# VHH binders against Protein SAR DEFICIENT 4 (SARD4): the designs that were tried, part 30

Target 1, 283 residues: Protein SAR DEFICIENT 4 (SARD4), of Arabidopsis thaliana (Mouse-ear cress) (q9fly0)
Amino acid sequence: QNYTVSSPSSLLLMPSWSSSSSLPYMGVKLVTYFPHNSSQNLPGIHGSYTLFSSTTGQTLATMDGTVLTLYRTSSVSGLGSKILARDDSQVLIMVGSGALAPHLIKSHLAAKPSLRRVIIWNRTPQRAQELAETLSKDPQHKEISFDSHDSLDQIIPLGDIISCATNSTVPLVKGEFLKPGTHLDLVGSFSHEMKECDDNAIQRGSVFVDNDTAMIEAGELAGAFERGVIKREDICGNLVELIKGDKEGRKSSTDITVFKSVGSGTVDLLTAQLVHETYLSRC
Key: E = the ipSAE of ESMFold2; O = the ipSAE of OpenDDE; V2 = 0.75 times the mean of E and O plus 0.25 times the DockQ between their complexes.

## First folded at step 31 (VHH)

Design i1 (from n12 with L106Y F107T; framework vhh_lunsekimig_d3; at its last read DockQ between E and O 0.47; V2 from the best seeds 0.00; counts 0 for: pae E 5.7 > 2)
Fold by OpenDDE, fold request of step 32:
Structure i1 (fold): chain B 283 residues (1-283), chain A 121 residues (1-121)
Amino acid sequence: as target 1 above (283 residues)
Amino acid sequence: EVQLVESGGGVVQPGGSLRLSCAASGFTFSDYELYWYRQAAGIERELIASIYSGGSTYYVKSVKGRFTISRDNSENTMYLQMNSLRAEDTGLYYCAADYPSGDDWYTYDYWGQGTLVTVSS
């Protein structure tokens, strides 16, 4: 549910609930979107999350919804790459250097221990450089080399895994530069106007989604269907099907795989459960 | 009302030069980072040049050494000097402006309508 407060500012409510004994919770993510905050160099998006008991209805916890989203989003991407990317992947290309980028890098390094090099790109080169420098000083990543580059097209062919975290309305990753065996992780787009990769990338790849909502909301897919680039039935599977083994992931070391994620209230709820129960175990 | 208006496009022979202008109005031009995009027929729009806070610039490899991006804050105008033009430079050229912010979202605040550049013998 989206509510316009004062155009273009809005309030988004994202509820989720479960009656399962393994997930006896309800949750609501509240997101405020105030794009004009940029004029004051402030974040335009703010998130809050409230967790409830599905048994009693009691409020159990309140959490920073923004931070929660960063962790659950990066974890899902990491899991997608764990399943779909080659196990001998060495180079991670990070497209975007915003708040999600450090989390995506960390999740991928955990998911694919074969990674040894991270190259960061941002439309503002200084931001990519700053992130690379910051991460290079992290003692947990001593075995990883961090670089930045001002040309995305030049580094795309180097990537074994390419993770994108932008809301760009202009395609950034061009399919013509993807080498065989690449895994393309798309996280940023959540509307028809947003598109992180071009149609060529979609055509060349075996496309997977975190959930079916991606086929409706993500510009790379919804637009591709409308343009006749691919059909809905050409989508190879979703994350649950991959986890369960109902759908086959990568078929060959030369395949290009594409994983588009848009998130869900269910994943927020699962993440909130983990946070809450972990907290209780430490009290 | 905020506006970005491109001009200076036209037909030029290979090896020739053009200078594009992007006139801005309705916002504090000097506070914004500036971008030139182009879109060739049948090809998706691509970033070709940028000028950032602090004066640093970016150029896509194919235009490095040939194109120069600049700005005149007193005139609220951005420029793209294009030298040694090639057939592959043909396309619709767009200017964009974006306020630098800490949230690092990849939506530009403002876009122009574009100006056509045709390089042909």
Scores: ipSAE 0.102, ipTM 0.617, lowest interface PAE 2.9, mean pLDDT 93
Fold by ESMFold2, last read:
Structure i1 (fold): chain B 283 residues (1-283), chain A 121 residues (1-121)
Amino acid sequence: as target 1 above (283 residues)
Amino acid sequence: EVQLVESGGGVVQPGGSLRLSCAASGFTFSDYELYWYRQAAGIERELIASIYSGGSTYYVKSVKGRFTISRDNSENTMYLQMNSLRAEDTGLYYCAADYPSGDDWYTYDYWGQGTLVTVSS
């Protein structure tokens, strides 16, 4: 439900609803995607979420869609690493140092309490350094070492969990540098042109998705299918199937796991419901 | 509209020098982070040098000491001085620009069309 405003700018309408009496809500995330906003010193995405009663249709709340997206996106990645990464993971590599990066780091640290070291890379190394310094001052992470590095290829072999949130159209994570047992978390790609890893990473990995739309929308996967690197049936499962136990996750300590997320309206609705109900409980 | 136009590519002998230019328009040039990428045949495009809005620079190991990135904000132009050129430097060279807004992946990079550099005996 993407409406081109002027290429490549768009308006995204992401409605969600449930017929379940246990989820008496429906809503829509309204997102504008203006990737050229850098010329106006503005963020590229702006969002709002509107929540309605599914019983009466009444408007119940409007909330900041950008903040909601940051929290739900990082929570999905954290759940992915909780299920798929090794329990003895020690080192997190964060590829990207934008707004989502601190949320992703926090979610992975929560998912794998064995993590003790975070290394941040960004194509503008100063930003990775600034984020590492900021995180080092947070008393909630006093047991965690934060650092930055200017060579991605040199730090990839150190990573037990590698999380990527970039705007890259050029692959950053090369599969040849992934060590056995690595969990690769791919967040940034949500269109055919975007990709954060090469075909080797996809071929070496057991690939999981947050939902089946990722197989269409994510450049790393759609491109890999088109080039014949893997087949669609080689996708090992989606997040719901993993939670339900319908699909197996990590099968050995040496397997490389890849989790690609693109987001869903269902997760948006559940997050909005949680925010709304939490607000009501405090009034 | 935003435009990035590379120039200065050509054929050069090993050990030679070239100076690439990237002329920019349509945005506040001094606010932007600027990059040079190169793409060799059969290889994905790779970052080789960056210059921050504040003027500090970064180079990948393969070009450090041989290439110099610079910017002239009064001329809205970025440069890449390439010295001691080697055969492996052959490729299509792109300039790119991005605003340091803190967005993860929601803003579009601006790209030039590329200029070809061939290092051949």
Scores: ipSAE 0.218, ipTM 0.660, lowest interface PAE 5.7, mean pLDDT 85
ESMFold2, look of step 31: ipSAE 0.024; ipTM 0.536
ESMFold2 (binder alone), look of step 31: mean pLDDT 80; pTM 0.794
OpenDDE, look of step 31: ipSAE 0.026; ipTM 0.492
ESMFold2, fold request of step 32: ipSAE 0.171, 0.026, 0.158; ipTM 0.631, 0.506, 0.627
ESMFold2 (binder alone), fold request of step 32: mean pLDDT 81, 81, 81; pTM 0.797, 0.793, 0.797
OpenDDE, fold request of step 32: ipSAE 0.006, 0.013; ipTM 0.223, 0.336
ESMFold2, last read: ipSAE 0.030, 0.006; ipTM 0.541, 0.143
ESMFold2 (binder alone), last read: mean pLDDT 81, 81, 81; pTM 0.795, 0.796, 0.796
OpenDDE, last read: ipSAE 0.008, 0.033, 0.022; ipTM 0.320, 0.552, 0.442

Design i2 (from n12 with P100K L106F F107L; framework vhh_lunsekimig_d3; at its last look DockQ between E and O 0.54; V2 from the best seeds 0.00; counts 0 for: pae E 9.0 > 2, grease 24.9 > 24.2, SAP .673 > .668)
Fold by OpenDDE, look of step 31:
Structure i2 (fold): chain B 283 residues (1-283), chain A 121 residues (1-121)
Amino acid sequence: as target 1 above (283 residues)
Amino acid sequence: EVQLVESGGGVVQPGGSLRLSCAASGFTFSDYELYWYRQAAGIERELIASIYSGGSTYYVKSVKGRFTISRDNSENTMYLQMNSLRAEDTGLYYCAADYKSGDDWFLYDYWGQGTLVTVSS
């Protein structure tokens, strides 16, 4: 639920709960969005997460909701790549260089050890360059080359995995430039106005979602349905179905796979569980 | 209410010049990243120029050397000086503002209504 505090600032409450014995928790993610903080050189988004026992109602933990979101979001994308991207993938294109980008890069690199090159693009080329330079100095990624590029269209054909983490309302990834075998990871859009790829990309790809909410919230899909580019029944599967093996992932090395994720309260809760129980095991 | 209003569009001959303006209301341009987009008929909207919070600029190859993006924080207005205009520059030109700060992964863009630029002999 979204509350306007003072336009354009808002408060978001995102509760989730489970009565399952394997997930006996409740959680609430609180997010404040204050875009004008930029004028004060402050972050505009702040997240908090509170974990509760679904059995007793007790508060078990509080944690940084922003950090939690970064890890869970990137992990889901990584898992998508693990399942859907080719095992011989060598080049990762990172579209966007915000806070999520380094986590996504790390997650994809972990998911596909065959990756050797990362090329970063951002509407602000300087930010892409800075991120590439920063990551190039990371000893954990000494075998990986990091670059930035000012033209997304020119590097798209190079990508075996293309990961997008923007809230662009203008399609950035054009389907006409996708080479066969590409895995397109779409993370940024969460509204009908946002679109990280064009209809051509959606039409050419086998489309998967993290959960069914993506078909409603993601501009790439909702708009595509309205325009008759793809039908809801043409969605190839969700993440759970892929994990269970109920749906087939990549069918051939020439397939283009598209993975759209929007996140969920359940994934937040699962992540919080992992954090909490890991912490307890160390105490 | 936050608004961006473009102006300065019109009809010009090849080789001519135009200066577009983007006036902001409801917020200040200072410390924000600003962008010019254009959309030709039948073509998707494309980024053509950017001016960052630090004052640095970026241009796509097709307009580099011909277009100049600038900002006047005192007037809360961004400009696009377009010289040596070509037929392929014809389109609707849009102003956009990004409220992204720091390491935020959430981008918040505001758009103007657009101004039409027609380059024809």
Scores: ipSAE 0.039, ipTM 0.561, lowest interface PAE 3.5, mean pLDDT 91
Fold by ESMFold2, look of step 31:
Structure i2 (fold): chain B 283 residues (1-283), chain A 121 residues (1-121)
Amino acid sequence: as target 1 above (283 residues)
Amino acid sequence: EVQLVESGGGVVQPGGSLRLSCAASGFTFSDYELYWYRQAAGIERELIASIYSGGSTYYVKSVKGRFTISRDNSENTMYLQMNSLRAEDTGLYYCAADYKSGDDWFLYDYWGQGTLVTVSS
């Protein structure tokens, strides 16, 4: 639910709960949007998560919403790659070098241990170079080559897995450059105006979503439906259906798979539960 | 309110020059990465040049050596000097701005409304 605080600032409340006894929690993600913060060198979006007992109503924890979102988002994308990307994937292309990028890279590397090369692109090439240099120093990834490149179109054909986490309103990944067998991970577009790939990528790909809200909120999908590029029934499944085995994922080594995530309150709750229970076990 | 306002577009002959300006307000200009995009008829916008908060620049192949991007932080203005113009440079030219922080999790692009450049004999 979105509430206007003072135009153009708003407060977003994202509640979540479960009736299951194995998940005896409920919570709310609180998000503020203050677009004028740019003049004060502050982020425009701030978040917090509050976890409650669904049995008693007691407040159990409050958590940084940014950290929760970074872990949740990267974990969902990593699971998507685990299920949908080819097991012999070797090259990861990271499109975007913002706060999500290092988390996404680590999640994809964990999901596909065959990966050996990461190439980072960013609209600000220096930020991609700095991230590649930082990751190259990590002892855990000594056998991984980290590079940056200033031309996205030139590196897209190299990618076995391509992960996009940008705020772009113009398409960055062009479907004509995707090679057969590529897994395309779309994280950044969570509103109608945002678009990280063109219609050709959507049309060529077998498209999966994290949850059905993506078909409404993601600019690449909502726009593609409106333009008649694909139909809603052409979406191959959601993450829950893939985990349960109700829907088949990748069917051949030449399929292009596309995974679009927009987030959900249920994933937020499960992540907050994990953080809370991990903290308690250390006490 | 954040505003980016392009100016300096017009009609010019092949081989000619134009200087585009992007006047910015409503944010701390020096903290932003700045971009010029171009949109030809029937084609999606394409990045053509960038200038970063530290002053370094980037150009795509089709404009490198012909176009020069610059910024004047004291005047909150970015410029694009376009020389040796060709027919294929015809289009709407947009300025855009992106916050410099690499650690934020949401970064909104700000866009101008565009200024038309027509290269015609």
Scores: ipSAE 0.011, ipTM 0.370, lowest interface PAE 9.0, mean pLDDT 82
ESMFold2 (binder alone), look of step 31: mean pLDDT 80; pTM 0.791

Design i3 (from d11 with Y32H G50F Y59S; framework vhh_7z1x_3; at its last look DockQ between E and O 0.05; V2 from the best seeds 0.00; counts 0 for: pae E 9.9 > 2, placed apart)
Fold by ESMFold2, look of step 31:
Structure i3 (fold): chain B 283 residues (1-283), chain A 122 residues (1-122)
Amino acid sequence: as target 1 above (283 residues)
Amino acid sequence: QVQLVETGGGLVQPGGSLRLSCTASGFTFSDHEMYWVRQAPGKGLEWLSFIYSGGSSTSYADSVKGRFTISRDNAKNTLYLQMNSLQPDDTAVYFCAADYSEGYDWLFYDYWGQGTQVTVSS
């Protein structure tokens, strides 16, 4: 819906809801267009999202569009770890130190309170060192050791949970180095050329996705299907199926689990629900 | 100023075809993922299709797969939706949308057009 506020400025509303009793939320993405802001050196477009209870109508959260994207992405990964990683996980490896990394770390720590050590790797080692130092000062994580390391291959065998958020076109995580029982979280691949792990990791793992679009657009999966490494029917389930209990997650302590999510540009109700439930349950 | 303008909507008979265009300005079009979304009367939003920033990969909702084709021309800053075998249930307002492909969206908001009406009836 587009509403003129004052010409040429407008408000666009994009409501969403679910009729399912298992998803008791509704929401609206609000976009404003104020072209005269350019004369004031301000952005012309702003976004916001508001989430409501569909059972009571209460406002549950209001969030900035950029903030929503960061929390949406990290909360999906955190929920994946909550469902799929071992409950006795001790070591988290964060591959990448970009804008998503601190949010991903926070979400995984909340998902598995057994975690005690976080090791950060980045192509530019200084950025990993800086992130580790920043996180070490956070009193909420007093019980957790934060380090950085220059060699990814040396730390992969230590990881119980490995989270990747990069734009790499070179496979960084080699399946050869994954120990039994590892959970691999793949966030970064958005195109055919992008890959954060090799085919061995995909073949060894029980592969789950956030939604079925990942099977087309994730470089690690699309390429693996084309090369015959796995078949589309070998994908063990999506996030909705896991939440509903329609598909079983981890079946043994020695399984390697792989969760691939794709970066979606458009917000839907399910994503906003997951951000709200994961973020607010930790706050 | 960011602007997305949809054109090409209109009235068609069942079984007919339409081609929608979405012309972008005010941002680096080639760095953004692009989407088509529709809203039928009295219904919620339905996500139809998206295309990666380089144009190399596409995805479709099951409801339109095989009938609709998304494409882009980065040199012309234009997104397209070719809609074939249209049926009355395809009647809706069709929106284009943009999202930043780097995964670091904290720098940019999602952009949406005002929409174009498509009506399929005898």
Scores: ipSAE 0.005, ipTM 0.223, lowest interface PAE 9.9, mean pLDDT 78
Fold by OpenDDE, look of step 31:
Structure i3 (fold): chain B 283 residues (1-283), chain A 122 residues (1-122)
Amino acid sequence: as target 1 above (283 residues)
Amino acid sequence: QVQLVETGGGLVQPGGSLRLSCTASGFTFSDHEMYWVRQAPGKGLEWLSFIYSGGSSTSYADSVKGRFTISRDNAKNTLYLQMNSLQPDDTAVYFCAADYSEGYDWLFYDYWGQGTQVTVSS
């Protein structure tokens, strides 16, 4: 739900809730859009998240919604890698160097301890280089080699895990360059026009989604269905099914797995729960 | 200080045309991918188009494809949006935005302008 406060400023509300005893919470992600803040050299977009008790209605916590989203999104990708990527994966290719990229990198590294090298690519090469340099100085990743590269096509064959976080409407990851056994993590697309990989990548891979909404919203999948590249029935499973063991993940070390994420309010809520309860346990 | 200033908006009849400009300052314009987005009354932000730093690659939302054209003049630090065959549902505030890294979401674009009003009405 979007509300115009004063043109062009607006408020977006994204609520989610659960009555389950294991998740007895309600949450609302709030996003404010204030483009005129630029005149004051302030960010124009802000995210907040408020957590409530679903049993009493009490406000339990307020937290940064943007940061919450970054951690939540990257964690889901990491979980995808944990389940679907090979345990002997050594090279991570990061496609894009935006705000989500460092979180994704850290999440994948946590999920697959076998990783030893990270290569970052960005349309603007300097940004990739800067991120690589920054992460190379992180004492938590002293065993990891960080680098950047100007040509995505040249490094794609090197990737055991390829994680994409861009808004590209032109396919960046080409399926023809994927080596057998690669796990392709797609996070950036959030519209039908956006697609981070081409149809070849989708066709060669076993495709999984974080939730079924991805089949509707993600350009890589929606477009593929429309073009007859794959069918909806060809989707191998969603994250819950994978976690539960209802669907089989990687079948062979030579399989290409594709994991498309679009996020959900439920995952926001779960993440907020974790943050809140962790905080309480430390007080 | 980074600044993006949109101009060229106004009132136009259905079927008419407008050309928006976005003048950038305070940063190296030629190093940034640039975007056009809009916000209609009561609606959220809608992505319309982007152009890469070198200007050789462009993309469009289906809603404006074939009608809108994005371009840039790096020597003038200016982004353009040629809008043809305008329709009433194109009525919105139009914003230009800059991004170094083709961010994950709108939330992560580096810089935004203040916007220019476009009204399409008979």
Scores: ipSAE 0.020, ipTM 0.439, lowest interface PAE 5.1, mean pLDDT 90
ESMFold2 (binder alone), look of step 31: mean pLDDT 84; pTM 0.850

Design i4 (from d11 with Y32H Y35N G50F; framework vhh_7z1x_3; at its last look DockQ between E and O 0.16; V2 from the best seeds 0.00; counts 0 for: pae E 13.4 > 2, grease 25.1 > 24.2, SAP .675 > .668, placed apart)
Fold by ESMFold2, look of step 31:
Structure i4 (fold): chain B 283 residues (1-283), chain A 122 residues (1-122)
Amino acid sequence: as target 1 above (283 residues)
Amino acid sequence: QVQLVETGGGLVQPGGSLRLSCTASGFTFSDHEMNWVRQAPGKGLEWLSFIYSGGSSTYYADSVKGRFTISRDNAKNTLYLQMNSLQPDDTAVYFCAADYSEGYDWLFYDYWGQGTQVTVSS
């Protein structure tokens, strides 16, 4: 559902709906991608979500798609680490210090209460330091150590959970530095050119996805299939299959697990429904 | 006015070497990760190499690993690509590109140069 407006700019339409009477909603997330906006000091991605009654077609709500995406994306990653990461995980590495980073950190901390240390890396080191300082002073995280580090390669071996939320076209996480038992959470790649880890990480890991579209859209996976590093059949399952018990997650404490998410309209609809119903409950 | 200007391209024989330079102005160069990207005739863009803003970490595409070396001099606002063992299929226009550094880590490259032609032929 990607429409080129004027190369390289595009409009993305992400419709979602349910036929269930318990979910009488449908919606659409509208996303624009204008990568050259940086020359005008403007954001490159803008979004909106419109929720409709699936019974009458009436418009029920319009909400900021960017905020919805932040909450939805971090919740999916948190659920992934809850299912796939080791319960005795102690160290979280956050790769990236953008808008998703504080939400992802919170979600992983909630998913694995054993976590005690968060180390943040960002391409601009000062932004990682500032985020670490901000989180250190947050009362809800009093027992968590927050740090930043200027060398990603040096901290990757320390991580029990590594979460990546970048727009990188370079493979930042090198599989050779992953220790046994690591859970790698890949959030930032949603096109063939984007990748946050190398082929070694994909080959060493048991790879799971949020939905099957990731096998087409994620640069780490699509590229790995093309190069013969892994086969599509080697993907261990998607999030729905893991929740239903149709597929097994982590099998041993030494396995490396990889969770790649690209987003889905179904999760967007469920999140929009929760926001809408929460607002109505206050009225 | 943001500018990235590539220099050092040219004609070279197979097996030869070239060093490309990319001089930056109009933004804080030392706050940006830098990339080299090329476009061969009739082909799409191919990412080649990346260097962290402080120079501490570098990455390379498999097609150039061991032959190309990225480096930077933040005092001179200049990015370099040393290209060794050049082959005819390295013929392309080579661009330098800067990544987003401020709150937009999810976006593509902020700035691009106009490119410099590298031709490898006997």
Scores: ipSAE 0.000, ipTM 0.169, lowest interface PAE 13.4, mean pLDDT 79
Fold by OpenDDE, look of step 31:
Structure i4 (fold): chain B 283 residues (1-283), chain A 122 residues (1-122)
Amino acid sequence: as target 1 above (283 residues)
Amino acid sequence: QVQLVETGGGLVQPGGSLRLSCTASGFTFSDHEMNWVRQAPGKGLEWLSFIYSGGSSTYYADSVKGRFTISRDNAKNTLYLQMNSLQPDDTAVYFCAADYSEGYDWLFYDYWGQGTQVTVSS
């Protein structure tokens, strides 16, 4: 729910809750939009998260909502790779170098220990280069080589895992360049106008989603349905089904798997639970 | 100090036109991709248009495609939005937003302007 505080400033509330004994929490992601902050050299957008007990209603914790989102989003992508990408994957292509990119890279590296090379692409090549250089200096990734490249089309065939975190409205990843066995992770799109890959990629791949909302919100899928590229029933499964074993993931080493994520309040809540309970265990 | 300042908003009749400007300072304008977004009363942010740092490529939301034109003058550190065939539903505060690397979502744009009000009414 969006509330105008004082034009043009607004407050967005995104609540989620669970009555399950395994997840006895409520949470609210709060986003404030204050464009006038630019005049003070301050960020105009802020995210906060508040965790509550679903049994008592007590406030349990407050967290940085932006940071929480970065971690939970990248973790979901990592889990997707864990399940769907080949265990012998060696090359990760990172499409986009925004705030989420370093988190995604780390998550994929954690999920697939076989990875040894990361190649970053961005519309602004300098940004990709800067990120690659930054990560190359990280002692936690001493065994990983980091590079950047100016041409996405040229590096796509090299990718065992391709992770996209852009808001592009033009397909960046072209299906014709995907090699067999590739796992394509799509994170950036969250509207019908946004699409990070073309219809060919969708058609060639076995498509999975983090949750069913992706079929409605994600431009790659919604548009594909409209264009008759694939049908809704062609979606191979969601993340829960994969985790539970209700749906089969990768069927062969030559399969192309596509994992589209749009996020959910439930995942925010689960992440907040983990953070909170981990903190308590250390006190 | 980083600053984006939108101008050109105002009251216009349906079918009319406006040209918005966004003047940037405090950062290298020519290194940033730029966006126009808007927020209608009681609604969330809506992305409208994107332009590459060099200005050669542009993209539009379906809601404004064919009516709005994004452009930039890097020598003047200015972003433009030509809005034609305006409709009442275009009434909103319009913002320019700078982005180095295509953020994940709204939270990750690098810089935002203060916005300019556009009102389309007979």
Scores: ipSAE 0.019, ipTM 0.455, lowest interface PAE 5.0, mean pLDDT 90
ESMFold2 (binder alone), look of step 31: mean pLDDT 84; pTM 0.853

